# Designs tried in a protein design chat: miniprotein binders against o43061. Part 21

Target 1, 338 residues: o43061
Amino acid sequence: YNHSPEIQRSVYTLTGLAPSSKMAFVTMLTVRAANGENEVENTQQDWYYNSTRLLVHRLVKFKPTKSKYPVVVLAMKGIDQWKLDQLQEDGAIVKVVDPLYAHEVVDDVNDIALLDSRWSMMFTKLRVFEMYEYDRICFLDSDILPIKKMDKVFDVHQLSYSKDSVLFPPTLFYKPRRSIFWRRFTEEFAAYGLTRDDLYPYVFAAVSDPGMWHETPPPFKDYFNAGLFVFKPLKAHYKRLMALARFPKLYDNANMMEQSLLNFAYNSAGAFPWESLDWTFNGLWARKNDLPYLKAVHGKHWQPEGSLGYDEDTSKLWWDAFQEMQTYHDQQRNADLY

## First folded at step 7 (miniprotein)

Design d06
Fold by ESMFold2-Fast, scan of step 7:
Structure d06 (fold): chain B 338 residues (1-338), chain A 81 residues (1-81)
Amino acid sequence: as target 1 above (338 residues)
Amino acid sequence: STRKVRLLIYLARWLLRRAEELIKSGDFEKALEKLQRALDYIRRALELARQLGDEDLIQRAEQLIREAEDLLRKAEELKRS
C-alpha cells in the first residue's frame, strides 16, 4: 500500500472535476545552474533542453503517450529565443517567467548555505503555483520521460476540510515554537490575510520517494519527490508557500530547496496532507524490473556512467525515445518540403 | 570537468551498441553513420580527458576508439560483400 497513515484522518470530496475543468501538464526549463550541474553545455549539447523537447513530444505528438491536455513549458527569462520558438513549434505553450532568487524570497540570506546564489533559482519552480488559469496542474520535471498514457494522473481527490485542524498563524496547524522564525512567519502570514475559506478545498498529490535501489513495487515513505505533483492553483496557497519559503530553517534538508519546502507545506500530519499518487507516475531510480509497470521514468538517463542506481536498460529506453523523436521531426520536415 | 568526458563516453558507447545492432540487421550505411558520430564523441572525450590529466578516462576513451575502429572495419568489409 502506498498511502500515508496520517492521510486517513482527512476528509476528501469527490475529484472536484467538471467537464469544463481546465487541466494542463507543466514543466520548467531553467538557465544554467551555478553549482556545476549544467556541465553538459560544454559538450555542445543542452541535454536538459533536449529532454524537455522529448517530454513535450511524448505528451503532444507520440500516439502511445499523447495527452488530450495542453503542455506548458515555463521558461526562465534568459533562455535563448530559438529554443523557445522550437518548443512552440513542437506543440508546447511557452510562457516566460521571471526567476525567484534566494535574496528576493528568503528573509535572511545568511540562512542559505549555498556556494552560488544562482542555485537559489530552484525557487523559480514556485511560479507554477501562480497559474490560476488552470483548475488542475500536473507539474513534472523536464527529465521525466512518459512511456505510457499519463492522463489518469489528474484523477486525484480534493480535500475540503480537516476536522482536527484550525487555521492559526504562525503554526498553519503545527505546534508553535519559541523561535525568531515563528515570530517572523506569524507577522508575514498575518500580512497575507489568509482564512480557511481561501485555502480549502485544495489538491496536492505526489509520489513517495523510494530512495536508490528499491523493491518493485517500492515501499511507501512519508516523503514525496517534488519532480511530479498534481495540484489546484490557488492564490492563497501560493501566498502560503511564499511565506514559508522565507524561513528555510523551518524545514529539513533545505539544500533541496522546493522539495523540502513542499514536503513541509503538505506534510501528512498537518492541515494540508499530501495524497499518495500511484508510484508508476514517477519512476524514481527505475531498474529493469520496474519498467513493465511504469507510466513514466524519472532521471537523467542521458548521463554517462558514474551515476549509481541506473542500469543500461533505462538508459537505452531514454536514447531510443530520443531517436524516435528525431525520426519523427525528420519525417515531418521532409513531408513539409514535398 | 570529468562529468563532461563521461557524458561523451556514454554517448559513444550507446552509438557503438546501435551500430552493432545495425550491422547484425544488414543496415551497413546507417551503422557507418553511427560509428562516425561515435568516433567524433570519443575523440572529443579523449582531448578533454588529456586536458584534465585523468588517466582512467584517457584509457577508457582510447579503448573505445579501438572498439569503434574494429566495428568500422567490420561494417566496411560486410558492405563490400
Scores: ipSAE 0.000, ipTM 0.094, lowest interface PAE 22.4, mean pLDDT 76

Design d07
Fold by ESMFold2-Fast, scan of step 7:
Structure d07 (fold): chain B 338 residues (1-338), chain A 81 residues (1-81)
Amino acid sequence: as target 1 above (338 residues)
Amino acid sequence: STEEVRLLIYLARWLLRRAKRLIKSGDFEKALEKLQRALDYIRRALELARQLGDEDLIQRAEQLIEEAEDLLEKAEELKRS
């Protein structure tokens, strides 16, 4: 039934969420550069599409991981309609988005390798920040496999601008460097004409990226992986991200595309520091010892032995999950035809 | 591509079920959109089934066209009411 008014008030104060809040898991399906600009060439061997279907299945149908929240697939314009219809049949909400091309965003096209389609695709992914119909979104890469319930990922804090700033628990939030924090805020405010009231309160939380050879649990690193993040869609934040995206030389230190942009936009010393999510929501470079703790495994675990980051246990886990999904869909298809 | 025909029929059935729910909820424009897509899939399935000479799939596709056309007429009528 409903929580007591005291519990409801406490949760609302901490998370900024109300019982009527609309939350969604969102992933993106893009046209791969290797398959041509506007078309997907090989459906049978499209493992990103197959992984997207598996992600949808895990959050929509599979009881051990099934969410009470909807799953939205942002599909780039140009993907074959039957693939999109199959994802809808699987239970996803499919939203087709127009691509955002580098030449439409970047001030000086010579600042990026325009022949490298990675930059063009990165800008299209920023469309997730325009989903204002939701109060809170968990974006996840299509190569993430949920293995436990994920719904608690939305239990993150709203952050606001204030001289009387609310103190967050040390385990969940960094203390920003005050002078650098406010200097950057005023610079961004003045440069882009953004108002404080349009930008706050905000939500941005992600999992620290520990690198390949990490311990269990991984040590904290003040740099997040952009493969899973939780945020509140705000028009002002989309406008700010688009403004920053105009200057790749400002934010791209490692050629990590949207991850570089987001780490720059939400850096711990800036006006909008990121909140640390529990590492188990985004199991990066997972090994056998990590699996009992993880809620989701992140990686291209369908790839053959010898691939960077290959692990026999995570590979088996992925293929077992894929087989379970295929069996489920075969049974549903047979019931509908006979 | 017998598998392609079966997939198209499966997707069309799903769209017809969705259209029926949309008609009940009064979302006639959305229902018409689903019905048109279903008809496009079934017509393609029928053409492919004829090329394959699969009599069972031909019959199934023809039945679904009739169902979709009946629902389309009903949705058009309710929209005007």
Scores: ipSAE 0.000, ipTM 0.268, lowest interface PAE 19.3, mean pLDDT 75

Design d08
Fold by ESMFold2-Fast, scan of step 7:
Structure d08 (fold): chain B 338 residues (1-338), chain A 81 residues (1-81)
Amino acid sequence: as target 1 above (338 residues)
Amino acid sequence: STDEVRFLIYLARWLLRRAEDLIKSGDFEEALEKLQRALDYIRRALELARQLGDEDLIQRAEQLIREAEDLLRKAEELKRS
């Protein structure tokens, strides 16, 4: 057995997948671009949208990285319809989702009123956990570029209940004082009526976040990057995440938004420890020596030299990929014309 | 934006390097196709740089047009011989 007898937080099982299992890659496109730029009659480029198109192309059309599973783009209400139509023509399944606003989720709205629009984006991203029509989802940020086949990312074992599990462990990211918010959360969670059979078995796997430039392979850190994770959509887990999201002071809310929430919810000392995915599925802070191993590179590699995380080799890789996609689309348009 | 101009210049430089390699391998028709696409990107970059009034970006785009035109002339000359 490959678990500790001192603390049995979970028991490893088979993947839980059947031939009829429905799997999907899912990314999210939000209304608020980080730099505020949008494509309008070739005057401004929405590079987050362009990167989303490249991700779709890599998983749907490009033979070296093409997946047998569907790619779903969850689009926040308010994105221009022509962008959604284009993604659908590119081969994605496009689903428009209603935004989740801070005032609908957070109990202390006075604290949240001082935070920026990133909180609205974080809550809207929780919509991915409501996709119960799928048995297993690989969520990936739209700035991830697949460079090899990724279908094996779904080969994650499901985890069962352990009697030694701790439902609400102390966080390593925030040390809460005994406060009215902690007491209120504890009382309300019991009112949600969640049972063990609703919560288990579960799946949650992600890649450790190196946080900076690193050796090949990167060293392990007990903190994952929320830019790529594999999970089983369960209504009970969505309810649990929404309950935790109501109290931003319970976790480190200042720096990492939904990543802080997810690291708290699936921390290794808790009832639902995260499983480590092979680092090659989420190539963070990648340099030339990482590239032969990576299945996907993660970063805003379209940004100019001098930007945070800029590297000439990964920039070249991204622009080559973008050029390949443009050439493919040009050829498809020409074939349709003739 | 200046970032958009820089991105178009980056794409154009990549296409110019591809065209140069194709010329060296004797694939002149493919080189000419790449050079035409590079010129399209550079000319868009120049127009945007002029709208922004960025003298440095204007000069960079104009220099790339000269480089692309030089490669076009070279490819056409070698194709004939």
Scores: ipSAE 0.000, ipTM 0.113, lowest interface PAE 22.0, mean pLDDT 76

Design d09
Fold by ESMFold2-Fast, scan of step 7:
Structure d09 (fold): chain B 338 residues (1-338), chain A 81 residues (1-81)
Amino acid sequence: as target 1 above (338 residues)
Amino acid sequence: STEEVRKLIDEARKLLQEAEDLIKSGDFEKALEKLQEALDKIREALYLARQLGDEDLILRAYLLIWEARRLLRKAEELKRS
């Protein structure tokens, strides 16, 4: 048995950032998304790939939204090389990753049966937690459109604990509701030799998912949207996430595996509570009244008006942004020939 | 005991109210100290409530964590500005 000599009291700190801190925006492009296989309509245009290019353009080139930090595209193995080459030419750092399949992650064969093949590749998003070369990462889904500067998204609290009290069970392994599963993780962590000092300080921040709403600002809900989150890559946290991912029955929604896993891993009552980011960084269900406040709009706004309830203003915003990007590339191509 | 958990919850609520008042008065540094004290009591309450298997007390402690984090965000935002 590996045991902690002392349990620490919670202490909230400032950001933990230094001038030398390496920060990056990271998005992921899956093989299905790159080939348009996630589209409901049978189209000849690859909208997820186009949306990824637009995200890169907004963070790398477009002056009103241009970041001083790099943009990394984690590309699933199997995407056409010419698409990866184009993203690199657009200014992204492209990193090819192997998919993380359910059968490689889930421990019980009966639990694997709960993960239809459509969900098996959702665990591939967890590859972002292995990017230890960065001090802080903002992960964002490829259907997010920056409309203002995003750099302040990294200004979130770093959390640590002082050595003031003794608690049972050890705070590192505390979980609400399902004690049987907690025992398994404690045993695994002991086998890995992980300690509190490996796990703290940590950073995990995201925007509340309000669902459908009608007022500005959106109402708060203690459940975050995993389409944008800020975190500190730590090997111990990656190992913890992999240990938790082995047992899907711990987290309560088979239809949103990676989002459910992350909400469970960073739940407000647990050892690693999530911090709320300002809602303007992840504009879910955005309407015209939100646009003056938003730094980024999240959604498939390229879809026809009425689809998923998007209004004309947010659809127009996306298409204007896409046209601006095309115009920029046309001008750069012409300049290169001169 | 359930009485012990209820006492911790009541103490945490008082600390959260003190923190909110300090935020309103612009004393952000002292507000953060009160929030840390509240969170310590809430975590103890949650641990004990979990041992008792009392879902009502677990929920009450959980809601206080949410409130504490909301106030922490507000204090830090205002301190920065």
Scores: ipSAE 0.000, ipTM 0.139, lowest interface PAE 20.2, mean pLDDT 74

Design d10
Fold by ESMFold2-Fast, scan of step 7:
Structure d10 (fold): chain B 338 residues (1-338), chain A 81 residues (1-81)
Amino acid sequence: as target 1 above (338 residues)
Amino acid sequence: STEEVRKLIDEARKLLQEAEDLIKSGDFEKALYKLLEALLKIWEALRLARQLGDEDLIQRAEQLIREARDLLYKAEELKRS
């Protein structure tokens, strides 16, 4: 990897985890009028909900992928209670969160007027950064399918600085004329009164997003996919993310809302460089030849549109997994009758 | 208060001058710590100025941040040489 000088100035401790450390897998389920296959409300199946159930099943019940850690579904207020009850019965911890809309976060009313409803919903996902009751979280988009055990995803180093070397982040020593992130970092401190001890040690790790790829292993790119990331919930980092979210035009483009925000917040030249996770934890644009290596496949493989460019085998893998979950639930209902 | 912001700006200017003097004397490590102390005061001044909506004080604090960054860069380069 081409680690920035800023990363090289940080001291990587061991994981920083203790036997008492509280880890969780977290996904988010949002209220949406059209969720891919749900073209018309109440006339189509909610495939995003079904995919969320499958993710829960894979981490909670299915022996080959079952985790020793809990799975939390952050459910946006307004989701039908029966769906929440079902997820709880499936073994998930369900937490209802209030939506966080763009008009509550973005400073400029004119900027809000240019956002569609999709942009507004992206801010609700920042709620995952407020889960301070956990020492370490692996966030997963609900369209991720675990196919092997994933518990080792939490085995990442926490980034810390020697108290004898520097009191402040290494980016304070970066060349300021070359980095807009240096300016943004100092502005964040000013806006929120954040200190070194509020912000460090931190954890932020994700998988490189090479775009469409067919070679194994995929090439490294210094840009991560925000569909799976591991982090330490810290109030100071949540405040920092909220400060950055105020200015979507600085970091965002029409297709990469939250991913753009997180890549900006945790860029390699900044104060909080991201750590590279093994690519097998987030299998983007997976092909049949990738499957022996992958721990999780990421994509809307139930949708023909979402599967464009993928092998038919990855779509079949998703449907076989969904069928296995339904068979499991049928067998459990039959067992409960006796 | 505006008076509190002005006091923070004045304290920061003094720390920047101390840092510049340390850079000139070749004491780069001490200069870096003085610059970090200055930045803490500048950041607090900017936060308070924004709460007050005082555009002049916001601009003064932002200017000091730019000056501090330039000195930090110079100190770091000289420390490595």
Scores: ipSAE 0.000, ipTM 0.131, lowest interface PAE 15.5, mean pLDDT 73

Design d11
Fold by ESMFold2-Fast, scan of step 7:
Structure d11 (fold): chain B 338 residues (1-338), chain A 81 residues (1-81)
Amino acid sequence: as target 1 above (338 residues)
Amino acid sequence: STYEVLKLILEAWKLLREAEDLIKSGDFEKALEKLQEALDKIREALELARQLGDEDLIQRAERLIRYAEDLLRKAEELKRS
């Protein structure tokens, strides 16, 4: 299921792409946060880094999944230089970005209950929206493994909303008292001098989040997974997202801070509804029956036994892919020695 | 309104995700409670969607009911084992 009739009714059905359009795949590699939670894990192999290398390899070198578009790794300041050098050698464009922590974004951090490392990392992901040098970006989490060609992911619709006014989406738990946040927010956003013409046309497409147990194909849910999304970088949209991020009470979910922000910003009832991307581009909790259809599987498939929702077939597929990458690198090193 | 249906669908989806986490951690009784809350919201969404005559919203609500029922069956099965 690609999109709902409501989204179709607001869609300008042309992609907006030209032969000169600059497209890129972008992933983010973050430093493990120091909030006490990851200190023990710092002594173990860095599987997030290894998974990032595998993603780069799949899009840059591995013929069955190789893309014609560049792959950019946004690396959080503080990652070891040797890891960045290796990713560049693997074929990625590496850009170092300053982190965005909760205390730097939220107006009053004391108003929120959870300020752990995952919450802090989510705001740093907003840096991807500042990549104005590209016409269209597919952001994908570093734990996504391409298993087929991904290039068609950029073939999404450019959206122009037909409403007379630009409206920020209301809170999902609306009560009369929360209307004060919209007045304050609207006044503040207007101070940046942004207009409707700065905000449209836009692109925002993502895959519905199916949850751990799902059908094949997964049923549509009007809530997307923020681990893969396609968008057009626009300065006005970045400023809008930063303005919304200041008020977590309007969109907060202790387990999914940035995903909650994006679902709030691009909700179907608002001025900027999201487009449903083909589910095969973001195979969350992939089952054996999903594999023939999937273009990418999404999950921490390197994790040991005891994790629910992963089939043995998907875990084997990830480890086989990792071994293939290691074999490729071994062969390249041997060739360089001769 | 269409917005009210979408709001109920999103609220139900959040409860379904909470239930999945609870099933993963072995808290089956809490998972069943969250699943029941989700089903109540989805059923309300379905009724509103039918009043609106919106076939897409009806189909979306019906698919969420099937998903919630699958999770409910899974939680009951694991609770017995």
Scores: ipSAE 0.000, ipTM 0.156, lowest interface PAE 17.8, mean pLDDT 74

Design d12
Fold by ESMFold2-Fast, scan of step 7:
Structure d12 (fold): chain B 338 residues (1-338), chain A 81 residues (1-81)
Amino acid sequence: as target 1 above (338 residues)
Amino acid sequence: STEEVRKLIYEALKLLLEAWDLIRSGDFEKALEKLQEALDKIREALELARQLGDEDLIQRAEQLIRYAERLLRKAEELKRS
């Protein structure tokens, strides 16, 4: 077992988990913008933090979903230290990262003038691509709740990236290589030494179709949801993403920022096409009939039922999971006193 | 407000689910009407979400656009058969 010092300090990691330092689950905890979300929710309790703790609990401690791999929380600078200490106590590796501001990355700041300061925080998620110490990362948004074992998400094979076997419809972000902007990106791409012959680091993700149900699978689409994806961190790819991020108008959908960037960078007609993960790893907009098939649900299910289309079953599922976590922590505290 | 955006998204989701049921039952004309109503609400929600800078609401609106576009193409194709 080659554990990092952070993992070795975790009580749950030391109790017999066999994680490899080569693979990790990673989530991001950001400082919430005062004016970017529901004002009532922001003033009552930090549900994003609570959801992050639940994600950590599900991957580190809860036997039905417990992983053999470490869980890393990338915490934006500015989060209270006691919250970070608690996540570490819960079994996560906590790494504090500096924000990556859009106005520092983008060539023309006028391209972002219509968005509030929250947009600038979306690039901070790209910090996950700098985690070169890992051979493979599964990134998960902090509002994802594992409900079954997730470890098979890392069992992606290089043969699945064969150009001859991948068939996706064109994306809205795909551009002909004849434009001035496309020629510039082709040149930058070459400057990083990237080629279509490389099988890594293609991104694996689930399509962004919110109506995915087991009886009605989505058609093949060249567009994925950036809330869960698997990739190999390489400096060359981070450099490429940063180069592409300088030109938000190239995506034709700058309002989605990191998701638009990733879909453009890894489109099926490009040099590094993404490949589909089983949709059950990212159950976005899950319905009751999807639950038996899903490995994870994705959404702010702590919100009251009827909000954003969440049904009572998915809301109940989240609250039951949160209660189970609280009960587990109480029992562990009592056991440690004996 | 974020509440207004969430209400538009919820109303659009209901229309998309109705359109999906109509497609499965073979009522393509009514499905197209519901899809057009849904797209209008989603586009309004997306514009408001952009102004608020709420990444999650922007993602939800964009995903609903993708779903609506998929259903729209399917309904139009089936109507022509």
Scores: ipSAE 0.000, ipTM 0.132, lowest interface PAE 17.9, mean pLDDT 68

Design d13
Fold by ESMFold2-Fast, scan of step 7:
Structure d13 (fold): chain B 338 residues (1-338), chain A 81 residues (1-81)
Amino acid sequence: as target 1 above (338 residues)
Amino acid sequence: STEEVRKLIRRARWLLLYAELLIKSGDFEKALEYLQRALDRIREALELARQLGDEDLIQRAEQLIREAEDLLRKAEELKRS
């Protein structure tokens, strides 16, 4: 839903800025419940971990997709040390983070949201916004497989507010709402004493979520998938996100993931509209026809062939990539042994 | 009235996106529930948009019905696989 082009013009692109030198790809690895429906097995066949290793391999070692930028694995406290050690050996920078639980952040709940493990996962993922040591971060879900070079994903604009006369114009707060939760958020955010220069310029770019059964190329939808996004870590934006996260009722029925929060925070009608990335950086529900165009495929392609709507070709692509990684590691081990 | 239609379309969009996430995770039963709720909102929005004579809102609602039907078809197909 995109009603007015004028609202989107509240920000403008900056020209002539020197390219940032400190960029990173970041993914997150969380602890999984052994008996969780649709979760990995509590064995050495942890497919989310294996997919994370494959992502690291593709960006660090595999020549056709190798990046010049570092790869950081943001690991939730509680992950087995041997998994962290292996990711470090694979070439990733491993950073352990303390979990953020819903009961520590949320003031208002959606029924039993505080008891939902997805709320805890969402808040822990917000830790990526605290990585202020980087000028730009491309966050990727660990089930993304790069198949071409990804470095151009960082070629996004810095966005700034077009008017300097007011610190908190109405557009900074999304659409006007007549709710106690919106009023409480607005009051608290104003109390932080943040200035325009704390909030701008910003970077937030993501790929439109085309839905299943999409054409090639998919039509644009003014709603992004939070499985891949590029942003500039700013303390003011982290504070804003945490303040919004306190009130789940502000961003509709948000009982799934952080995607609802981020779409609300960076909506096209607000003060911080998202920039559209080329769809090829986040190939959701990829079919054979999409593969010649894609830089990365996104999905749980290790699932059995025909599961979750994946084509045989995309499943084969993932398993071939996994086998290539295993072959690489076996050859490296044998070379070190002799 | 126009704002009511926009609210229904926005809510339906969120429900469709939740349904897509549920399908991706293999939870087809919940996906079908979300798709039915989305279709109910979209059909209400379409009827209201027709009463208002707003061609843009009518076309948007019709597009969302097609998207919802595509997702429902896919979810049922995958559930049987």
Scores: ipSAE 0.000, ipTM 0.142, lowest interface PAE 17.9, mean pLDDT 74

Design d14
Fold by ESMFold2-Fast, scan of step 7:
Structure d14 (fold): chain B 338 residues (1-338), chain A 81 residues (1-81)
Amino acid sequence: as target 1 above (338 residues)
Amino acid sequence: STRRVRWLILYARLLLQEAEDLIKSGDFEKALEKLQEALDYIRRALELARQLGDEDLIQRAEQLIREAEDLLRKAEELKRS
């Protein structure tokens, strides 16, 4: 960035970002679970893969939305090699990750018996928190479509807990709800050797989860959507998330998969409150009135005549974008072959 | 609706492109799977287009069937070699 040294120092202190800071956009591609764990029933086309290619194209090649930062696709082991090769050819950095199964994470065998295969696959998503080679990551679900420049999503403040503060939550690591579980967990956290200096400063920012058919702008809710979030990869925070994931009964009250875990880990009353990102970075349940403001639209807009809550304009937007990508690739093939 | 038929045709066209890429990369088994998926979408599109009496959409669906059949023949020949 081109600021004076005084301004550069001030910005670095607030955001934690320096000119040398490494940022990345990251998405995850997983294999589909057996017996219809996905919403796209009776379809033979891999629309999540196609949507992933479109996301990569929008951030790597398409000039109106092209980022200066790399795009990483975390691919679960078991995805066809040709799909990974194609994403790499499209300009993504592809990293294959080992799945993280429920039996490797969940502490209580009774909890394992209650988990469905969809929930088991969500533990693999925690792999994104192990990407310590980056100073800041913006995670995006593969069904997000950028429609404007997104690079400013990384401009969020880092948060620290004052060492001199005499007032802090009764539970340093999470908000107490059931005394037996909370007492056990705090005792185990001490055994993990985690200190405040390992955990701070941190970054965690996301967009609040609006209701269907919301007004423009959407009303704020103190519950974020985990389809897009910005964070600083820290070994201590990964260990903390793994420890919390052991006890799904504590965070899966609403059957919201990994979103419940993250809202629990970064709740506003806890030691690590989340920061609100501008809603335009994650356009959930987008209506025609939202489109002039949005930087990205989030939803399964490839479905015939849209999913519940989507309108004709967002469906057309997605298909026009997909056709633009196909045209770009066709032109590149023709230029290379003839 | 004509809109639904157009979406089915677009899905099939996408699958045909994937099948062509798989043939070029030598993955004939996956190419055959994608071609079968495409044919299923095209057949549904054709049935709906006939119900609607849309001559243009009927012709487009029939043309895609011919393209898919040509690719199937090519993939099967290459797989046998």
Scores: ipSAE 0.000, ipTM 0.099, lowest interface PAE 23.0, mean pLDDT 75

